# VH-VL binders against q54vk3, part 1

Scores and structures below are computed, not measured.

Target 1, 198 residues: q54vk3
Amino acid sequence: MNKIFGVKIDSQQKKRQQSNKNLTVFNNGRYLIYIGDIHFDRKFHREALRYYLLGCGLETAFYSDPVKTSVTNSKYLTFLSRRIFDCFYFLRAPMQAIVVSQFFGNLNQTCLVSFKIIQEEYYQLDTNYFQYIWELPLLEILLTTFTKQKDLKKIYLINQIISNPIINENNHPDIRKNFIKNTKHNFWKAISSNYLLQ
Below, numbering starts at 1 at the first letter of every chain, in headers, positions and changes, except where a header shows other numbers; antibody chains are not in Kabat numbers.
F, E and O are the ipSAE of ESMFold2-Fast, ESMFold2 and OpenDDE, as the mean of both directions, binder to target and target to binder. V2 is 0.75 times the mean of E and O plus 0.25 times the DockQ between their complexes.
[cut] stands for letters that were removed.

## First folded at step 1 (VH-VL)

Design m1 (framework fv_mosunetuzumab)
Fold by ESMFold2-Fast, scan of step 1:
Structure m1 (fold): chain C 198 residues (1-198), chain A 118 residues (1-118), chain B 112 residues (1-112)
Amino acid sequence: as target 1 above (198 residues)
Amino acid sequence: EVQLVQSGAEVKKPGASVKVSCKASGYTFTGYYIHWVRQAPGQGLEWIGWINPNSGGTKYNEKFKGRATLTADTSTSTAYLELSSLRSEDTAVYYCAREGWDLYFDYWGQGTLVTVSS
Amino acid sequence: DIVMTQSPDSLAVSLGERATINCKSSQSVLYSSNNKNYLAWYQQKPGQPPKLLIYWASTRESGVPDRFSGSGSGTDFTLTISSLQAEDVAVYYCQQYYSTPTFGQGTKVEIK
């Protein structure tokens, strides 16, 4: 078996990957995502997550770069973010799940699922991931909840993020876009370190 | 480089509680699940549960549910097993083990002997 | 829970001879979608923690001598030591990781 970021691939899986020799990195990553779906359906959420992260990383440089292919499927990428969200949720990593909800492409859905998680899993919210929240409505939900809980440390941390002019002010779109792109990259880099690397 | 170092032997009376520690080094502590497994003298291996140090999420073997509590302290890279309402049958060597990349146990602590006697 | 049963409970084999240990699961540990058996074998010497030998039923862990091999699928598995050495005296455990982890009762291998 060959190792890629700690994931073992058998010869049959490798043959299927190599049948895509004339296709882009996007097609190679889709095969890894397929393997992730197999593990997800069997409730092996950690193994599913590893395959999803590898496939996602190959396709988008951890969502930092757009995929340059004729068959870029935005709906499929949204579906993938929902699967990764589910993996973090079932692995009891609710703050990581909340961060991933920002990738859904529907802010209302992001806020609805995050609000529910924040209510259910308050004591499990890892403050190290607060820095990866960029959607102002989501930050307001977090601030409101922490204020009701009288959690001074979490209030302070969220206020530091909200106080960033790039997030809070109606700035030029390109400045905000670049900030979000960098935040996405840093999040997936941190997740890869925590879930794929020794 | 990867090491799991456990706390020393404990002697407890029936009805007491014991807390065993497992200090991890040589890897990213939050990146790997820690499992707890016990072995009674001359007997086989029995799985107790796992903890995800990143989230604090846990899963327990039904036999230990309500008596075992798994926790982790990320600031010290240390996992803990607390077992309450001790009985003589709880006399065992308790191991922590790291879940490797493919769900089996790739590194084990040296074990902690817990003796429960009246 | 999946129950793991090993046979025999103990095995005495002469140096250089073949040792064979069997492991049976109460339910299949073969995941049909990826065609992998979620089964591992561990070696435990007196006073030491268990050491991983084999995973995915037949894949040898790095650093494990090639005299150790695993085989089988579904519910019936075998660990083989092709030419027993003195350092191989130990208790051997099979373990499934298809669901919540369970271990066999162990097989003690000793020199005759």
Scores: ipSAE 0.000, ipTM 0.436, lowest interface PAE 18.4, mean pLDDT 80

Design m11 (framework fv_mosunetuzumab)
Fold by ESMFold2-Fast, scan of step 1:
Structure m11 (fold): chain C 198 residues (1-198), chain A 123 residues (1-123), chain B 112 residues (1-112)
Amino acid sequence: as target 1 above (198 residues)
Amino acid sequence: EVQLVQSGAEVKKPGASVKVSCKASGYTFTSYDIHWVRQAPGQGLEWIGWINPNSGYTKYNEKFKGRATLTADTSTSTAYLELSSLRSEDTAVYYCARVFDYGEGSYWYFDLWGQGTLVTVSS
Amino acid sequence: DIVMTQSPDSLAVSLGERATINCKSSQSVLYSSNNKNYLAWYQQKPGQPPKLLIYWASTRESGVPDRFSGSGSGTDFTLTISSLQAEDVAVYYCQQYYSTPTFGQGTKVEIK
């Protein structure tokens, strides 16, 4: 298999794929999470993230069919979301962390944690990840902060997302669910290129 | 000997650009990220940004986005800071400093610093 | 940004006496999951770059004399020099790395 999340694997990514295959020999997501925790405790957040993603992959079979399997809807990924959030935050990826906070299953907690990060990490909010925010209250927090900072470019980008009719429609659960599913898949494809397949 | 050696002092006119170099020796250049910090006379330390020499990935302090460009040349183990549209307020000593890549990207305390490069912006 | 405020701006201490420098962050720099404070201390002498003394609020950098110690947690931190030596005359800076790095304004330590 020369694809993970629909992306072709180059020579460097092939090495990462081989490493991931070797870890799959253990066929135990809990063991990989345990290894991830060891790396996390040792301050190796990039390695911890790799093992957390690999562990989620074994539970969801995303290595075989990431689009069909959808790691973003896995019980295991939901459990790991706080640890993955911490990894992104400490990898100086606060916008990715904010995206992952949407997986917590508690919107109030998502908004509370993200509000603090948005205030502290304004300088590092990578605009390429704005497209992966689907919770309207979170978009409103971002818009309020950018308006206060008078950042016209970021205001424009957030308003483009808020203007999406799907976000503002009610009584359309299937359409909204499909939009969120596709947003989650696109996010994990981007993440795999940056963190898992580097 | 583990060290970071920076280029010499520069005097520039307002509106010009300056490019400061930082040459690493005595360690594996690609195992450490390079950060840039400046210090204006009589003022504190101000973080500019960082570069991962292996990937070329960069992050900037919002204040310097659009004016600062960080690059690295792994063949010569040298990192560069280019600052454009210079103003008198950019007069400062510019330091490069290393951070071991622990895989976290956020443990930014600086164990090794260059000697500093004084950039003076005057008409 | 997290704002770092040091006190005092300057202090004069006799040789062999204790020097105490305080640093306050506008927000907590303690990460609850690992129970670590993302705070460092630097010494800077005229014409030299800053030199790392302490990281993780209380861990001494290799080669730093044991008279230097860091303490505190959350928002309030202290750098202590237990017995001031002539070579310790310098400006001292605290730095947080919980978010984008920011530094205190510095505390100048002089001999009385």
Scores: ipSAE 0.000, ipTM 0.440, lowest interface PAE 18.5, mean pLDDT 79

Design m5 (framework fv_mosunetuzumab)
Fold by ESMFold2-Fast, scan of step 1:
Structure m5 (fold): chain C 198 residues (1-198), chain A 120 residues (1-120), chain B 112 residues (1-112)
Amino acid sequence: as target 1 above (198 residues)
Amino acid sequence: EVQLVQSGAEVKKPGASVKVSCKASGYTFTDYYIHWVRQAPGQGLEWIGWINPDSGGTKYNEKFKGRATLTADTSTSTAYLELSSLRSEDTAVYYCARVDLYESGWFDPWGQGTLVTVSS
Amino acid sequence: DIVMTQSPDSLAVSLGERATINCKSSQSVLYSSNNKNYLAWYQQKPGQPPKLLIYWASTRESGVPDRFSGSGSGTDFTLTISSLQAEDVAVYYCQQYYSTPTFGQGTKVEIK
């Protein structure tokens, strides 16, 4: 059975790598989503994620170029946010999933799914991704949970984010929008580095 | 109205090649894939491949890889299927069909079909 | 590849009576995240290209008569013609678009 799995895994991995490079060149968002959905249903969540990220236009060159990255309002990022969320959730990357939930366009849904994940996956929350949370209600959920757990390090990290004057709801809307735009850019750049380029 | 118009019937000898055209009208040619499907007399539908006219990207059914070539000319909104090393088993009606780049995987509309007959 | 199997290969139905065509996929064509079945149905009359009838397993294409309906989920799908008319004599194909496109072998509908 290991022989069959080994041969199958190598063949699939090779085809995915070659297909991934070709599809990036072809810039075919719809078909990339289609391929991603196929991989997702077969439980190949990392492969599904890679195709969804390519569908968002998150090639290395695109997110390393500040001019091109000025357009962070990709319709595919909003559309694919739920698919990308599902991928991170099943890959046991709960903090990345929580960050992606901010792209849903419905803050109530963001808070509900994030609360569930924080309760289920507390010990898997990667603190490197805390910097990409900009929604105040979500920061409050994190702070409340960490306070309940008496997790002094995580409390400190969340308080650093909440204490940023730019992220507060009392700021001029344009200042906060620019900060959030930069935060979104930096998140997708980090995700591309960690999931698309490796 | 949206339509795909294909070239006329072809008769070829075994070993020859054939090139079928599919001219699109009534929509933005680069917003949709063009798929190719064939149907042998009295048989079912067999997928050959697709082309994305916007990128020039293609995908082929493994059975036709190395014999089929899909191309597109955006200036004339025309897609092409070239099939080489023809055999009698390649006798079929060849269809082009449109597939939405952003939402759908179903085929709508279809071209009227091109009969390719391979005989000695 | 996902294999699509239709049943029956042919059926004869009296005018005004119900025709039922089944389609089975070798793997699920339901994507869990969007809860959509990647399944379409086509009608093909002699000398004509296939015509789209149903997509997403149950959504009827614009201009298709109400007597045509699609149902099912996952691996088992049905096309129903509630009251067969003379112009419905055709071969019907199911198609999955969950992966590389594949078609059922077709079901020929004729009048008794």
Scores: ipSAE 0.000, ipTM 0.443, lowest interface PAE 18.8, mean pLDDT 81

Design m7 (framework fv_mosunetuzumab)
Fold by ESMFold2-Fast, scan of step 1:
Structure m7 (fold): chain C 198 residues (1-198), chain A 121 residues (1-121), chain B 112 residues (1-112)
Amino acid sequence: as target 1 above (198 residues)
Amino acid sequence: EVQLVQSGAEVKKPGASVKVSCKASGYTFTEYWIHWVRQAPGQGLEWIGWIYPNSGDTKYNEKFKGRATLTADTSTSTAYLELSSLRSEDTAVYYCARGDEYFYSGAFDIWGQGTLVTVSS
Amino acid sequence: DIVMTQSPDSLAVSLGERATINCKSSQSVLYSSNNKNYLAWYQQKPGQPPKLLIYWASTRESGVPDRFSGSGSGTDFTLTISSLQAEDVAVYYCQQYYSTPTFGQGTKVEIK
């Protein structure tokens, strides 16, 4: 009986561990993108965003393990970045959209879409998200626009980011890579808090 | 070469269960979705469900929910379809097929040769 | 579920002539964000599994002859075989993958 009881308990513990792992991977499956796409087509952009964020957030283990996160190199996140960008654009969150454009994997496209958004949505740019820009060409576009608008406060904020040696110098490649990785993680953590968590 | 090889033909009585296997080779098994599709004699194609081998996640056509069970063994690169409570209407050729993971194609580029399941009393 | 309807159910065409198969979906399979139609075409010969011919409504699968072409958008799609060959005798199926995959009923193509 004792050994049978012990085998039952061990089996239950193994099932619980597998269930937890399977739940995390399940929520990060292509299925969530599929459901998100249905909501997006129905113009439920916030609900679509929720499903897309579940898909990428759980894969990267955003909430509990930054050392083992793959958010900076996630193929899934790169694939989802255009969908998430569209969601932020239609939710009238242009600065979040500009940050997400950095995940496209094509810097020229990032700059082109961002330039258009900056021109169209200037007064909707939320300065709290400036800290999540790491691409120097994008920072230069922002600085040029703010200078033309004589927006001294936004000029100051962007110059603080540009003046960071880690961003504008390739002196220490590993340090820059880690800084960008942490910036990406902090962005998605902030987005999850504001859009995913109720 | 990329291929999916299925188990051989089965003859079952009504009320029995059948388990069909689909062994993948020539690609990374965990990177692609495995779909199951059946075709009754003289009829068209009917989607049963999919499994994502990397996670074990599954999705079923509502018609087969509760009777079909999709599993995968990553150590042998083999996917399985188990269909229970068999009826004569389940007589069909059962196919496994590979689906694209990333490009949202959902188009099935590689197919198994098919497994004929005959349900007769 | 999205219902796929093909027309005609069967088609007899002379060798070297054009064959046209139509496929209609009960709702749009065009995803507005990426401007792609989630539609595929398959060829099935007796005793064989289906073979992918076309995906994204108009993109030919590698190794498929250029006489096969797909067209259409939204709810109305067409598969065209510009010059029918003897080896093209088969049943052709359209499939949507915008939602849970569904297939048309099939169109049998035979030589006249």
Scores: ipSAE 0.000, ipTM 0.443, lowest interface PAE 18.0, mean pLDDT 80

Design n1 (framework fv_nepuvibart)
Fold by ESMFold2-Fast, scan of step 1:
Structure n1 (fold): chain C 198 residues (1-198), chain A 118 residues (1-118), chain B 107 residues (1-107)
Amino acid sequence: as target 1 above (198 residues)
Amino acid sequence: QVQLVESGGGLVKPGGSLRLSCAASGFTFSDYYMSWIRQAPGKGLEWVSYISSSGSTIYYADSVKGRFTISRDNAKSSLYLQMNSLRAEDTAVYYCARDYWEGYFDYWGQGTLVTVSS
Amino acid sequence: DIQMTQSPSSLSASVGDRVTITCQASQDISNYLNWYQQKPGKAPKLLIYDASNLETGVPSRFSGSGSGTDFTFTISGLQPEDIATYYCQQYDNLPYTFGGGTKVEIK
């Protein structure tokens, strides 16, 4: 008899442990990312994007202290950057896709995919997103393309970004890191406003 | 309750192929990322690959890119690793692991031994 | 790739001793580090997650600390069943990487 009661207590303890883990999954952005993956696999790119953005931003208003939440750490963003890139690409938002390619963690890959998109989607490049580019090689690719197209307005806009001393000059690492951090934060706020609040 | 059971390991010659399977039970398989992690005889642990809950996001360690393919069947609660162009350095015990929190391997299978030898 | 350097590679201690293992990341990983125990012939078992949190069912004699690049794993009052190899693992960035392992033997 005592053994039967012991088995039941152990079963309840195991159920509580599993419930706590399931609740944690439900309450954090990783669960939203899972739902996003389901939509992405079904070719529902806009819905996938919304879930990915909720998973990244809802918990921390985009890039609050990552030590306090796994949702905004660099690992989640690196994993998601390729999925979010694909979502923007398939939604015909090429400039947003180009900005997201900067999150890949491999500058050569960023330049290769961006060069292809710039060639394919020239007339769909939304100039409002130029302000979110911080990688100098990417800015040079844009400048070269706009020069060949003789697009004086776009040349002017890119030159304004390139002339920023933080981008063009070797400043203290912390100054450049803070600039990039603020640029990333502002980009995700703009994207969330456009895709979650509409 | 949570159980992961690997199968499909064995002896294979260099350049050969093997397909590993992992049967999951005791949890909602479709809610979790899954990983393969290997361990060469007498050596440490090496992460090989993961696959997202839906199967849409996949990543491989550089040592296996282009040769290994991870896949899953959520209806069967099963994870797979197709291993092609096997090399002697692929000799290892291969573990199936549940990826609870993006690299948080809270449950592991018993492992299946793959030996690549001429 | 983030390199995880674990020390020592092996150690021998007596039952009841305090055992300390260290793990150093080649770059800042905040607290995104786990510790695993692997007994001979068995699969690894998660002991500690997020640098300092005990996994459910793990004895309180195991503890972890540290942040950034330097991490410590401690067994307070070593028991015979603790004979195992212990591994740290970072999950800050892909690919996930493990330390080389520390083999703990009892004298």
Scores: ipSAE 0.000, ipTM 0.452, lowest interface PAE 13.8, mean pLDDT 80

Design n11 (framework fv_nepuvibart)
Fold by ESMFold2-Fast, scan of step 1:
Structure n11 (fold): chain C 198 residues (1-198), chain A 123 residues (1-123), chain B 107 residues (1-107)
Amino acid sequence: as target 1 above (198 residues)
Amino acid sequence: QVQLVESGGGLVKPGGSLRLSCAASGFTFSDYYMSWIRQAPGKGLEWVSYISSSGSTIYYADSVKGRFTISRDNAKSSLYLQMNSLRAEDTAVYYCARDLEYYDSSGWYFDYWGQGTLVTVSS
Amino acid sequence: DIQMTQSPSSLSASVGDRVTITCQASQDIGNYLNWYQQKPGKAPKLLIYAASNLETGVPSRFSGSGSGTDFTFTISGLQPEDIATYYCQQGYDLPYTFGGGTKVEIK
């Protein structure tokens, strides 16, 4: 347990250092991200989350038919995804945090933090968010854990996702990319509706 | 301590079939993804297929898709590759390799390999 | 598919030399690049994973660096037992792909 908390604290400190550095180079949303950081430091995690979501342009993106650059820009989304992950973790939304970890741009970190959350917060895993997982190692971690817990419902739900030919099959690269893009879009739309557009 | 031992290779005619086996020991087999990787004589390495720790997630290289079937038996700590409709270009040494541990933070790499088993498709 | 271009295809060096091999990915793979050593008639052996991490039991003269699309593998102070073919491999996306290999031999 101490190892999990130690890793989390170190990760947050590194994120804040990187975030402060990156704020000086942001043209749009910089002020909103800065306000988000102020709320985060005061432990107002829901308010921090709302400002981070606004800062990445999700509200504007939902008014455009194709959501492209604001949600799929890996350079800026990776930076913001770590902050958003922290907000969900502290709000005790572990499944949303696990989904957001897929945006880190580092699958090693995604698997490490997700495995620890799954072990600690098993009973808080909201099954409505299983549909937003596309990384195969992460689906396998979930399946293995649910098998050990003998949780037939969760095993069934994860198997439905794994059985999708697009995820499981070596298809044309564009088909898989479009599927993942649509999954990302639908996730951020759901998050915006639940946390931002109320 | 960790060992992977392949068997089942041999000489087969085009259109024939072979079943390769890999016996694992010295680790908890059910915690690891497993891969088959091949190497044609005098050529480089080519990844063939992987199977997840539970056996529910499987991927194939396009060159073998529809002809090869990967499977595992965690109770026996064994990995299998059923090869059907074999072609001359399938001639290679086939390696069993240990892939990602299901919670591995280090990413996708092959830390242990078997000795290899030669499959020759000719005549 | 992600293409891995490895250079040079072969090299000859003297014992004690510093040897550098490069690997280029056709797209950004982060740090998900691994290096393997294959001696004649033997299976490959993992030397380096995640671009720069030395596998347990591997001599410290072997090192790796790089991120994104450009990676390097270095042998500092080449030894006779280092004669082998070296391969890079991306572990970022399926299918896994290997570089063409670099044959290292002693002059």
Scores: ipSAE 0.000, ipTM 0.457, lowest interface PAE 16.8, mean pLDDT 80

Design n13 (framework fv_nepuvibart)
Fold by ESMFold2-Fast, scan of step 1:
Structure n13 (fold): chain C 198 residues (1-198), chain A 124 residues (1-124), chain B 107 residues (1-107)
Amino acid sequence: as target 1 above (198 residues)
Amino acid sequence: QVQLVESGGGLVKPGGSLRLSCAASGFTFSDYYMSWIRQAPGKGLEWVSYISSSGSTIYYADSVKGRFTISRDNAKSSLYLQMNSLRAEDTAVYYCAREYGSDWYEGLYYFDYWGQGTLVTVSS
Amino acid sequence: DIQMTQSPSSLSASVGDRVTITCQASQDIRNYLNWYQQKPGKAPKLLIYDASNLETGVPSRFSGSGSGTDFTFTISGLQPEDIATYYCQQYYSLPWTFGGGTKVEIK
């Protein structure tokens, strides 16, 4: 069988391949995040965001293949959500930051930070991003704030989203999960188009 | 050879403070995310905090937020955990661990090297 | 937070036995699960990453399987040096969470 000699050769090849992978800038998400962190420390938030986006989705085809994005990239999107949130916040993109807060994995934190941003940055909320909100408590915060401001246009837009049965009813988990998956994919596709220089 | 060596543990009274250190050698420390993971006597592992390669990205477990501060000095290849307002439930062995990540599309993270641990005992 | 439930909490088996440990996640974590071995008085050591991949230098008698919420760790021929506590860990979402551990002892 010669297992011993074969195993030794294979283990050396595997170690070499692993080392070579670590040297691949464009295919190493951790390395891209590291470069992003360097830019973030220097207050270059747009450059940091570009590297975070390259690391989390572009190489995993997140704006061309929603299935692959959901399967291979959803964990990394969750992991990077705080970093990307900070970038949007400092770039004065408050609505994009609010959308990203939905990825935190803690709905109470999502609502707390979003409420603060909505109060502080009301007039900077880009309505084109309302379509990417799926968390009902967050939609309720937006609706309550717009109602207090008597902003009929924004009230109308949020009510259109809330009226979607998939979002507001207790549907089969797979139906809601697939809708949210597609919403997430469409958001990252839009963000990549707008923030990656292409 | 990769080595992580923790120090700074000891006995402290509730409300007290301790600073843990982790000395790294055998690899380029500035290229890696680092974590602190603790284990209470007779209990399982609990992740405490991580810090990015540059130090710009930091996360804490809810149980330690506002009391613990993670930091690093890449020039000295050292990781730190400043622990304030210590409670009896913080009693644990604290491990320094290196995070390994591969190509991001593979969805891979794990702790490939751990220190020996340093014991922190919070009691009156 | 994602809760990780390991079963059993402890087991005793004879040398050469097949040992099986299970780990359940409170939500779908795909295949984003690692397994660690902790020998008495020592730091944990990575055995399996990404649910089923054997770490370099780890004996082939160790294996992992599963996806979604249900995961299994197997030792195909238990050896005396395998006396340890084994932990699963999810890395799907922060905070990173570990199972409660399974203590493996030899009869």
Scores: ipSAE 0.000, ipTM 0.439, lowest interface PAE 16.8, mean pLDDT 79

Design n5 (framework fv_nepuvibart)
Fold by ESMFold2-Fast, scan of step 1:
Structure n5 (fold): chain C 198 residues (1-198), chain A 120 residues (1-120), chain B 107 residues (1-107)
Amino acid sequence: as target 1 above (198 residues)
Amino acid sequence: QVQLVESGGGLVKPGGSLRLSCAASGFTFSDYYMSWIRQAPGKGLEWVSYISSSGSTIYYADSVKGRFTISRDNAKSSLYLQMNSLRAEDTAVYYCARDYEYWSGAFDIWGQGTLVTVSS
Amino acid sequence: DIQMTQSPSSLSASVGDRVTITCQASQDIRNYLNWYQQKPGKAPKLLIYDASNLETGVPSRFSGSGSGTDFTFTISGLQPEDIATYYCQQYYSLPWTFGGGTKVEIK
């Protein structure tokens, strides 16, 4: 498997890329990501996000095939995670940005950027996105912050997530891996619904 | 084996023309963005031009706009650089390089380079 | 165009030393930065992509860090085969631009 930006590229992703080459300029995933970068450079972060999500969806078949149950590949979303993180950050969607930071492939970087956001923006953190945090160190940072702020509701919500045996107890590695995979898929479905399908 | 092989370099007088070729093998050439990158003797790297996988999107550095033309032939797995109105400052080793995925900007495979010398 | 300022232009170090090279962008480029190694008479080789990711087959003594405008490349135990010129390169905005290079020599 080839790697680029922390993403492993396999034969399934290459097949989807090839099928998408016949799309028009505006439906070509590579072109859409390029247009996203142009919008981002011009400070149009919501438009950039829209193009990144659409481009990623077309290249991975993520948004184009709701019938497929096992072949949604988040590897391209990992590749774009840094671009998408920046969009959420500048759109003042700090909780979505924190969730996206888990896709960076570097837990230390994830914790560093998220700690800063949590300390500065704890009052703006949308609780609807707490369910998409699977990294225990992030959950601990959130719990510590909410405890200091005496936010009993947010403490309760984070403790519910931490108390999940799949997250906080030793289980077979594949069980945790599949749980994280499903959590990732559900997050991108929610984001597409909220930012692309309105 | 994945490889890129350049050819077509040589000695040319100012105002002359040269066409560089780059032959790709070991990968699906039509899936990749390709670039030309040059290096003047004893100097650093300078990006010259890129071309998208389909050939529809092309970009040039300001130093070569209007003089150089990048093109590709996906059926032959080949990349080209037509250089016109050559100047002494175009003297450099020219590398073709593969942009690994889309606009990643990460050049993971490079050719050996071909020397272009522009002198009187 | 985004200017990439790389320092130092050259350095001499002993085998086993920690070598640090810096790269500064004229504007925020996030983590859209790559590092290359060029040995004398050879084509460049990609070492680090996206500021901190080690390319497959590259020794773990090489590392990169930084984001925004300030980036660092480190060799944690200099080996004789590491004699080369090292370049940073941004791909945040066209045209793609390289730093001036840092020549690493053994002394």
Scores: ipSAE 0.000, ipTM 0.446, lowest interface PAE 16.9, mean pLDDT 79

